# VH-VL binders against Flagellar basal-body rod protein FlgF (flgF): the designs that were tried, part 22

Target 1, 245 residues: Flagellar basal-body rod protein FlgF (flgF), of Caulobacter vibrioides (q06171)
Amino acid sequence: MDNALYVGLSRQMTLRRELDIVANNIANANTTGFKVEDLMVRTEQAKPAKTLDGSSPVKFVMDTGVARNFTQGPMTKTGGDYDLAINGMGFFKVQANGGERYTRDGRFTTNPEGILVTQAGAPVLDDGGGQITIDPRLGPVTVGKDGIVSQGAIRVGRIGLVRPDDLSTFAKDGDNLYRNTTNTAPQPVTDAQIHQGMLEASNVQPVIEITKLIEIQRAYESVAKMMDNTAELSRSAVERLGKIN
Key: E = the ipSAE of ESMFold2; O = the ipSAE of OpenDDE; V2 = 0.75 times the mean of E and O plus 0.25 times the DockQ between their complexes.

## First folded at step 6 (VH-VL; framework fv_latikafusp)

Design K72 (from K62 with heavy chain N54R, light chain G97Y; at its last look DockQ between E and O 0.62; V2 from the best seeds 0.00; counts 0 for: pae O 7.2 > 2)
Fold by ESMFold2, look of step 6:
Structure K72 (fold): chain C 245 residues (1-245), chain A 122 residues (1-122), chain B 108 residues (1-108)
Amino acid sequence: as target 1 above (245 residues)
Amino acid sequence: EVQLVESGGSVVRPGGSLRLSCAASGFTFDDYGMSWVRQVPGKGLEWVSGINWRGGDTRYADAVKGRFTISRDSAKNSLYLQMNSLRAEDTALYYCARDSYGDYRYGAFDIWGQGTLVTVSS
Amino acid sequence: SYELTQPPSVSVSPGQTARITCSGDALPDQYAYWYQQKPGQAPVLVISEDSKRPSGIPERFSGSSSGTMATLTISGAQVEDEADYYCYSTDSSGNHYVFGGGTKLTVL
């Protein structure tokens, strides 16, 4: 009898985890390059994905019990010289947390030394793994679709895009970054294009996430009602057995 | 020379089918998104359909969705438009266009063909 | 459905500045593209990404975008600039890809 209450509590805990994921997706609906997540307990564990295709079909990658959809988000104009978006398969390479990290978030700036950095101050790496230094004396920066960074006639460097053989090897590492979990370095990418003056928006669809939120709330209410009815039946049965004595 | 050459335009009856082809030359076809754009003679331009550089994402204008199918063939450097259930309002000059950003949705059609005329009449 | 609105015609004298407007609710977030089409010819891209001029396009062509309106400007219009001009863009979701209705530029 009371084992039904344990099943109800287990379901409520699963629903709370799912709610947390949906809430995180909604909170990141405006986070540059964010990839929407789902709870894997309701979804069959995805096969490892090999690469980001840049459009369709949808790629799902399991990470820490969360399926992550790496499909390309919409690109929107900003006009910023240090705003970059990747169209196609690939990740920017940055130096963070004691090693190489990877991101789709192209919101870059320069630090006081002129080094191209992320919003959190992590240097953006060139195709050889070195830092990219912008000299403000040389005028505005231009980034070509091949990743070549120039100021006027002077080539400053080339932003290197990389991809793993298998997207499942990239794990979330905070600050919209991914960490390579293997000893195999990601491969350089030459078939993706960089668009200066644009950013990749989150691939979260807010109406879909809000619909999930409503469905989770209704499922939670339904479980709570079932648990209330079961508890009332248990109390009534105990009371009736006690009255016989 | 970078160019696009359309073919397959013809006169067909309403309800008929037609397949348009666009042969690409002088550039790496697989690096670019492609679109079909049509124009009724003496009227404005209308986007019809697009396909991204990898072929996995296709889109259609509402007026043609369910009737037209866009495809590309990397081996032949060719773009296709299969047009079914043709209507009188589909009568137009059909252009093939290349998008310089690798996807039809970014709209920089930097190379256009000369068009192929489709006439739907009874 | 999403639409881009252009005036049907604009007339200027040679040497004057022509301005062709294009209105759309998504233009704050999406680039506008401008195409010139002369009779019997394929369209030609004259302005990319609101304001970029492709190679081979005369410097008298310029573009801008502010709020929900993109503008093609032809400074010192020439008789050979007589053509139909179309803007192109998409809605905020990227689901509706449209040309404007076109503007006939007359230079007399």
Scores: ipSAE 0.038, ipTM 0.578, lowest interface PAE 6.8, mean pLDDT 84
Fold by OpenDDE, look of step 6:
Structure K72 (fold): chain C 245 residues (1-245), chain A 122 residues (1-122), chain B 108 residues (1-108)
Amino acid sequence: as target 1 above (245 residues)
Amino acid sequence: EVQLVESGGSVVRPGGSLRLSCAASGFTFDDYGMSWVRQVPGKGLEWVSGINWRGGDTRYADAVKGRFTISRDSAKNSLYLQMNSLRAEDTALYYCARDSYGDYRYGAFDIWGQGTLVTVSS
Amino acid sequence: SYELTQPPSVSVSPGQTARITCSGDALPDQYAYWYQQKPGQAPVLVISEDSKRPSGIPERFSGSSSGTMATLTISGAQVEDEADYYCYSTDSSGNHYVFGGGTKLTVL
């Protein structure tokens, strides 16, 4: 197959993946705590032995992975006693999928046992990795900026707020959760704040994503056209050769 | 005593520059977001700019974007507002205010200075 | 630009209830804050997060929010409550921060 076709195919594959990512961003534009993703791509030049013109270097577009933009999402009021939002860089600790997981989704509630849990029922962990139990008899819950959970004058726990040294080490684990892919535990956060009665909205900007979507689609079509033209040229060349012989 | 004290207000010509300062005392300055709010005498309040407690996030009102720069110095417990390309409409009393939530974005300004007057006139 | 709309003035007799409204399209999703400003003084936070009263603020001050309207209520208005009152909030994106135009409260 002609190098131009390989280049085109590679680019198409990348563009398709970009489309998927953008589509996912748009789909989650209203998902609490969701962080916008981008595909990282790089262009490499190669000098193949054979090119159509025999002189131009071939440029390949390679997918280098997905990057998450962890910029602060807008803070929205809910008035919910168990709704928490992080202002700054950090994640809530939760027990899910057989281990410690992390989330920016602060839609929490209490289960029948009084344990603070996510909407999916995963326990929210304190700074020590334990569960946080709320006793309705002690009165309403207050959560301080430092994550201290109190009922009246009684401290019932502290919300675990952590962050990894490298955000790229957090992988998606479904249900708006992240998993640490390293053996190094995330560290406690001291320069972020928790706000009760608020939720962090997605940092997705729908207009930007739609624009990206359109651009990607146009690029995809352009590449497709290029590939078709290349194929036609090849066919024509073969036909010409056939006529000479 | 918790207090904020603004300074640097003066009379400047249009197109001129001015740097306002706000000295914080009586509290841990680095734990709080800060904002500048201005008020034309006899008129209403206008939010101008904000900076979070770590200084890594700044924001500006549209009216001052590109012209004003907010910053803070932890060592000096001070908030600053660099104002460039000043216009007549920038004439106002400028307040510095502490956000009790630690971030300017919430607007819980529980401590205010007395303000410093900026006059932009030809 | 995002705007919060307040009545320019409200009058109340001593002992009566004053209500100052603040209208904004983003108020269903964003907290409103209320500030009191007396002549020659800096503003004072009187209500945070729609309805929370800071320490030191008299109990006669209360706040509420419903739909696109926030309301500051002063029950049993006193002469010392005569002041300008400003609401404060942000737009739906959380990127613009605005004060209302202010309301002059007169206690007759």
Scores: ipSAE 0.016, ipTM 0.567, lowest interface PAE 7.2, mean pLDDT 89
ESMFold2 (binder alone), look of step 6: mean pLDDT 90; pTM 0.917

Design K73 (from K62 with heavy chain N54Y D57S, light chain G97V; at its last look DockQ between E and O 0.50; V2 from the best seeds 0.00; counts 0 for: pae E 13.7 > 2)
Fold by OpenDDE, look of step 6:
Structure K73 (fold): chain C 245 residues (1-245), chain A 122 residues (1-122), chain B 108 residues (1-108)
Amino acid sequence: as target 1 above (245 residues)
Amino acid sequence: EVQLVESGGSVVRPGGSLRLSCAASGFTFDDYGMSWVRQVPGKGLEWVSGINWYGGSTRYADAVKGRFTISRDSAKNSLYLQMNSLRAEDTALYYCARDSYGDYRYGAFDIWGQGTLVTVSS
Amino acid sequence: SYELTQPPSVSVSPGQTARITCSGDALPDQYAYWYQQKPGQAPVLVISEDSKRPSGIPERFSGSSSGTMATLTISGAQVEDEADYYCYSTDSSGNHVVFGGGTKLTVL
């Protein structure tokens, strides 16, 4: 098969993945704490496949991974006592999937034992890695900008906020969770602010994503057309040779 | 004492430039978002520009975009507003205000200066 | 552009309840803040996050929000409450902030 067809196929595969990412962005435009993703691509020169005519080196479009944009999403009011939004760079610590995980989704609640948990039931961890227990008898919960959790005059804990040195080391772990892919623990964050009664909305911009979607589709069609033309030329060439012999 | 003190207001001609300053004292300046708010005498409040505590993100009202620049100096605990290409409609008392949310978008402006008067006239 | 709409003026007798409204499309999603401004003075935050009263603000001041409308309520209005009142909020995207047009409260 012609090198052009391989190049086209490679590009189509990349475009398909990009399409999936954009579609996922759009699908999560209203997901609390969701961060927009982009496919990183690069062009690599490769040695041509052995062809009869000794074709020139070809360039392939390669998928280099997914980049996550951790820019601040807008915060929206909910009035919920356990709803928390982060303003700045940081993540909530939670205990999930057998270990410490991180999230920007501040939809928290208390379980029957009084433990602060995510909607999925994962304990929210304090700055020391422990659970935060709320006693209904102590009155309503107040969470300060510094993450201090209080009931009346009693401090019951501090919300754990952490940040990795390199955000690219956080990988998705489902349910709006991230996991650290390195052996270096994320560091405590003291400069980010927590706002009680608010949630961080997704930083997805639907209009931008729709525009990207259209561009991807156009590119895909263009590549498809190129491949069809190449295939037709090859077929015609073979037919001509067959007539000569 | 927590306070903000504006300065730099003066009379300038249309097309001129002016730099306003706001000196902060009595609190940790870097923990707060800051904004400029202006008011034409006898008229309402108008948000002009804001800068957050985090990363120095800045935003501007449409009326001043491209002409005004907000900045802050942590070492001097000061907020600035560089105003270029001034217009008559920019005439107002300019307040600086701190935002307890750290971001002007969610503006709990709990501390205000007394304002500095900018007059743009031929 | 995002806008907040206030009545230009409200009048009340001393001891009566004053209500100042602020209408905005984004108010279901964003908190409203209220500011009091007396003649020749800088604005003062009197209500934050729809209904929170900052320290030092009299208890007669309260705030509420329902749908696209926020309301500042002054129960038992006093002569010293005569001032201009402004609401403040951001749009749903968080990219635009605006003050209301202001309401002049007269205490007769």
Scores: ipSAE 0.507, ipTM 0.791, lowest interface PAE 1.3, mean pLDDT 92
Fold by ESMFold2, look of step 6:
Order: C-alpha cells, then sequence, then structure tokens
Structure K73 (fold): chain C 245 residues (1-245), chain A 122 residues (1-122), chain B 108 residues (1-108)
C-alpha cells in the first residue's frame, strides 16, 4: 500500500514534466521558427532521418528530456528585406554565447556597424564563419535562394545553412537558438533554399496542445484521487486492527 | 534559350493512363521547383501538381490526388506527370511551369511551356 | 475549398486606366501574382509578389494588395494589352496553388 503512494508521486512528477513541455509549446505558438516539443518517447538515442515533406509531423530528434519536431512550419509573407525563411532542412548559423549557435528564426536586421544580426544582436554568419556587413548606401539588399547576399551588382556575402547528421545533437540554448552538444561540426547544406521577404511560423498546433493540457490535468487528478483512496484504505486497515484489540 | 517543352499528350479512353514529359533547357533544372498547370480550352487555368527543386516534396490538387504522380529526373532535366484513372474532366491543355523560388508555395511561375493536349473521350 | 474571385470581364478605351480585382481570404498572408494570356499563347507573368514588375513588363502595369483584395492596374491601357488576366496565390497552408477564374480585358 505504501508503494502505491510512491508510484503515485512518481507519476505526478512525470505529469508535471509533461505539463511544463505543453505550457512551453503554447507560450511559443507565435514564436518565429519555434519547433514543437514533446516528452521523450524513446529511451534509445534517436536515429537521424532527413525528410523535407511537412505533410505530417516527423519526430526524429531528441533533446535531454524532450523530443523536438523539426517539421517545416508555415511560411508567411512579410515583405521585409531582412526577413528570411528556410524552405527545407537547414539552420542559420549565428555567433552567440561564446560560440556558434543555430536557428530557424530569420528575423534579421543590421546593427549600427552594418553587420547582419538577429533581433538579440547576434551576428549572422556566412558560409565561411565570417560576419556579413551591409552598407545601406548601396541600396536594397537581395538574398537569393542559394543565400547569396547582394546590393545591386555587388555581392556582399553568402549566408551558409548547416545541418547536423543527427538533429538530436542540437539543444535549446535560449533566444530561439540551438547549440551543438557534440564536437562533430554541422555540415553545410545545399538542398535547402532561403526565401527573402518571408518568415517561418511556429509549427505548434494550439488545439492539439490544449487537448494535451486537458488530458494531463485529468491524469493528474486521477492519480491524486488514487493516492487519497490508498491513504483511506491504510487508515481503514489500522482502524480495523485497533478494533480487534 | 530558357525553354520548357511538353510532350506525351494524346487521346485516351476514360480509365486509361498517360504519362506527360517536360524537357527543360537553358537553365539549371535543379535550382527550381516545377508544376503542372492545366487549362480546358476556352476556360481558366487550374494548378494540378507541384514538386520542389530537389524532389523531396510533392503537392497535388484535390481533383487529381491519388490518380496523378509528379516526378522529376535531374539526369535528364525532365519533369513527369503520370496520369492514371483518367476522367473526362481531365481533358485539357497541360502546361509545364518553372517556379521562380523552387517552391510552388511561394514563387512565381516565370517560365511556361506551350502545353500538350490531353483528350479523355469514350 | 479556397478560391480566388475575379470579375469575368473589364472594358476600357485606349488611354484609360483598367483595374482588375482578385479577392481571396488568404491574400493577407500570401503574395498575389498576375499573369497575362493572349490567345494561343502561354501565360506571361506581369506582376510578382503583389506589386513587383518583372523586367520587360511595361511601366503602365502595377499591382497592389490590401486586406483580402489584390488589384492589377494598367494605366493608359493600349490595344495590345487586350488579353485574359489571371491572379494566382496559395491557400492559407501554402500547400496548394490557386488561380483566379480570369478576367477578359477588352481595349476598344
Amino acid sequence: as target 1 above (245 residues)
Amino acid sequence: EVQLVESGGSVVRPGGSLRLSCAASGFTFDDYGMSWVRQVPGKGLEWVSGINWYGGSTRYADAVKGRFTISRDSAKNSLYLQMNSLRAEDTALYYCARDSYGDYRYGAFDIWGQGTLVTVSS
Amino acid sequence: SYELTQPPSVSVSPGQTARITCSGDALPDQYAYWYQQKPGQAPVLVISEDSKRPSGIPERFSGSSSGTMATLTISGAQVEDEADYYCYSTDSSGNHVVFGGGTKLTVL
């Protein structure tokens, strides 16, 4: 009977973890480039899979304690010259937090020095790991599908896209960024395309996440009720033993 | 210089099959998405199917889903449409079109072929 | 399913301004494109991404989009502009290309 209370508490801890994940997904339903998370469904390391069809969710990447679905989110026009979206499997490379970081969030701008940066001010890196400098006096910026950044006839640089062999090696690092958790460098990608004037929306489906929230709450209440019943059975057993003596 | 040439259109009975081909020249085929667009003579344009620039994603209009299959062959610079279970309403001029961004969901169809006529008649 | 609605015809005199409309619920989130088609010919792109004019398209062609409506404007229409005009966009998912029903422009 005492073991039932321990099992109940263990289940409540698991449900609390699931609740935190669902709450984070809902909070990021409108976050550019956000990839929906779920509780890890495997105890073994996930095998890499490369699929660029977003018709159904693909879960092949696992972070410590969460699995992240990197399925392509919807792409929405904005008309902004520094708004970029990736069509395909790849990540922008940025310089942040003392190293290289990776993102699907293509909301870029220039800093006062003309360097192409994220909204948090992290420089966007070219295919060789260098910064990209835009001179506003040279006219509007154009970014081709291959990532070549131009101003008129002048080539300014090339935004390099990268992808790890195993997406589970990318972990969340804040500010809509991922870090590489291994010493194996992500490889350049040539089969993904950049679309200027668009942004990738979150792939969170709010109705699905709200349904999960309801189910988690119901499961939590069911465990709490089971623990109350177990405690009452224990009291009843002690009461009966006391009446015999 | 830049050119798309469709072929394979013919007369076929309902329930039959036909394969359309589109030969691309004068541009790097693998940099672009491709689509099939059809037009009943004297009527408007109707998108049929699209494929992204490397072939990893295919899309179909509801009217043809499950019956038509789009594919591309980089070695031959060619786009294909396999049409099965053909119906009378599939009778149309079929155009091959290049997607300017390589993804039909965003880009313009900036290059078109002259079309190949498919007639489904009993 | 999703559709784009165009008027079936528009008539103007040479030198007048022609306006061709295209209505669709996804247009606030998706770009509109405009195609000109003359008899016996393939369509030709005349306006890209709501308002961009491709190279080789006369300056009299312009485009705009506001809310659920896109508009092709031909300022100072000429006899050679007589053609069918189609708008094109995607549905809200971005997965399906949609053409409008077409508008016959008559310049007489």
Scores: ipSAE 0.000, ipTM 0.490, lowest interface PAE 13.7, mean pLDDT 82
ESMFold2 (binder alone), look of step 6: mean pLDDT 91; pTM 0.921

Design K74 (from K62 with heavy chain D57Y, light chain G97W; at its last look DockQ between E and O 0.03; V2 from the best seeds 0.00; counts 0 for: pae E 15.1 > 2, placed apart)
Fold by OpenDDE, look of step 6:
Structure K74 (fold): chain C 245 residues (1-245), chain A 122 residues (1-122), chain B 108 residues (1-108)
Amino acid sequence: as target 1 above (245 residues)
Amino acid sequence: EVQLVESGGSVVRPGGSLRLSCAASGFTFDDYGMSWVRQVPGKGLEWVSGINWNGGYTRYADAVKGRFTISRDSAKNSLYLQMNSLRAEDTALYYCARDSYGDYRYGAFDIWGQGTLVTVSS
Amino acid sequence: SYELTQPPSVSVSPGQTARITCSGDALPDQYAYWYQQKPGQAPVLVISEDSKRPSGIPERFSGSSSGTMATLTISGAQVEDEADYYCYSTDSSGNHWVFGGGTKLTVL
């Protein structure tokens, strides 16, 4: 098989993955705390596989992983006492999926026991890794910019706000959660702000994603056409050889 | 008494530099975010810059970005605004204001100084 | 740049209701704050988060927000309420803040 076909196939695979990522971005454009993703690709020169003509090394487009853009999403007012938004770089700590997880989704609530939890019911952790319990008898909850949680004059806890040294070490773990893929614990954050009564919207830009989608589709079609042309040339070549012999 | 007192305002030439100070008293300075707001005499208010409680997070208006630097000194209970590459349009009364930390919002100013006048003229 | 638009002036008779509007594209998603400024004085926060009244502010002051419009309402305007009023909010990103152009309230 012609190297061009292999190259084309490789590129098609990458483009398909890009399409999936862009589609996911668009689907989550209105998801609280969602961060836009991009596929990282690079071109690599490789020796030809089993080809008919033993052609020279070819360039393949390789998928190098998914990059997350953790730029700040828009801050949106909600007025909810338990709605929290992070302004700056940081993540909320939560207890989920058997361990400590991280999220930018500040849609929190209290469970029947008075524990601060995510919408999915995962406890929101304080700076020490403990749960935060709210007593309705103590009055409305206030959350300061530094994450201090108070009811009246009573301090009830501090929201755990952390960030890893390298954001690329956070992997998605479903439900707008991230998990740390390293053995190094994320560090406490003191230079970001927590805003009560607000939520961070997705940083997805729908117009940009749609544009990307169109470009990817065009590229895919172009590659398909190239592959088709290559196949036709090969067929013609074989036919010509057959006529000569 | 809770008080903010601005200083450092003077007359400077275009392209010059100036450092404004704001001395805080009567409250725990480190518990509050701070902002600079300026006002041309007889005109409206303009937000200039903001800094969080520990100085690790700063924000600037587009008009001053790259030219002005906001900072704070906990030991001195002071807020600063380093102004470089000053322009005529930077002429204004500059207020320092305390962010209403308890309201959880950045930009709610419950305490203001009396302002210091900066004049940029050739 | 993001802008908040206010009427330059509003007049009201004593005891009547004054309404000062503030228009901004991001106001559906961002809180508006209101400041009162009297001549020769620093601004005073009179409304926070669209409708919250800080301690010490008279009850005749109230705020509301609907769509792209925030409104400061002074019910039973008093002579001492004559001042400039500024709305204040952030852009859609929530990272920068702007004041409206200000409204001069005259109590006749």
Scores: ipSAE 0.040, ipTM 0.628, lowest interface PAE 4.2, mean pLDDT 89
Fold by ESMFold2, look of step 6:
Structure K74 (fold): chain C 245 residues (1-245), chain A 122 residues (1-122), chain B 108 residues (1-108)
Amino acid sequence: as target 1 above (245 residues)
Amino acid sequence: EVQLVESGGSVVRPGGSLRLSCAASGFTFDDYGMSWVRQVPGKGLEWVSGINWNGGYTRYADAVKGRFTISRDSAKNSLYLQMNSLRAEDTALYYCARDSYGDYRYGAFDIWGQGTLVTVSS
Amino acid sequence: SYELTQPPSVSVSPGQTARITCSGDALPDQYAYWYQQKPGQAPVLVISEDSKRPSGIPERFSGSSSGTMATLTISGAQVEDEADYYCYSTDSSGNHWVFGGGTKLTVL
């Protein structure tokens, strides 16, 4: 009986962890560039993201008990000069948290010094690892599909895209960023394009996540009922063997 | 109104050449990959050739490689298929199609033309 | 070369569920796309990336992929759904795109 209650509590803890992951996915259904997550005990093989050269199949990335699906989210047009989306496989490089970090979130802006930064203020890095500085007096910024940043006839830099050989080496680092967990630097990417005036939407499908939520709740209720029945049977047996009422 | 309009289909003898054109309107042509897909009347669809958004990457079905050349012209918002050394089996209705993700390899052809008929006969 | 295999025809009564299958060795690793073609018309994309329904496509259309088989499902088929249906995907390299042979859906 003690073993059955331990098994039930263990299942409830696993279900609560899965619930937290599903809730986080739903909360980020509108988060630019967000990649849907799942508990490691539920491993799914995602269809590969399509590139010009036909990349290898991509499995969910495992991090702290979490698998992450890096399938391309839909690209949406915004018209913003500093909104960038990646069509294809690749990540923007940024300087954050004491090192290089990577993101699919192309919501950029300038800081007071004119440096191209993320919404959290992290500098966006060029193909050589340097910052990109925009002079507001030179007019509107143009970003070409190859990542060249221009103001009129003046080239101010080139946004470099990178990709790891194995997506499992990228782990969540907060602020919609990923860190490289290995000493192997991500490779530059030329088989993807950057679209100015667009953003990549989350790849979360809310209906699917809500269905998972319902399934988790039903499983939790089933385990809770089993544990209650076991506990009541034990109490009833003790009461009948103990003092007469 | 988003449209693709094919032209240039005609009757040609075996060994001849044709150039098909596809005029795009109602969308930013340079944001998208493009493909040619053909259909023999009364039969199924066959992918022929594709080109990415800037023309730097092209692909061909094995049956047409070395004979057909795909190209695009940003100034004219046009896609082309130069068909050389035509054979009887190239007889088909040729469609122009747009890839919704900006390259032809995603296969999400969301806009199609009505096709232009190519007939190769003696 | 790589092929996608579809049944040549499927017949259902109005209001019944039609299921059209597509078999291919690379489908576990590659997305399937589904196109509807009515007589005298260009194809129309009805399912993208295994299961995504483009804007303007009725909710009765759905898709799935499991193992080497992709399935187009039309729940509550209507007479206007009578058409040829093609699956479309690529080989393991991602560079050689092919259509299936097509399935004629009849709704009587």
Scores: ipSAE 0.000, ipTM 0.399, lowest interface PAE 15.1, mean pLDDT 82
ESMFold2 (binder alone), look of step 6: mean pLDDT 91; pTM 0.928

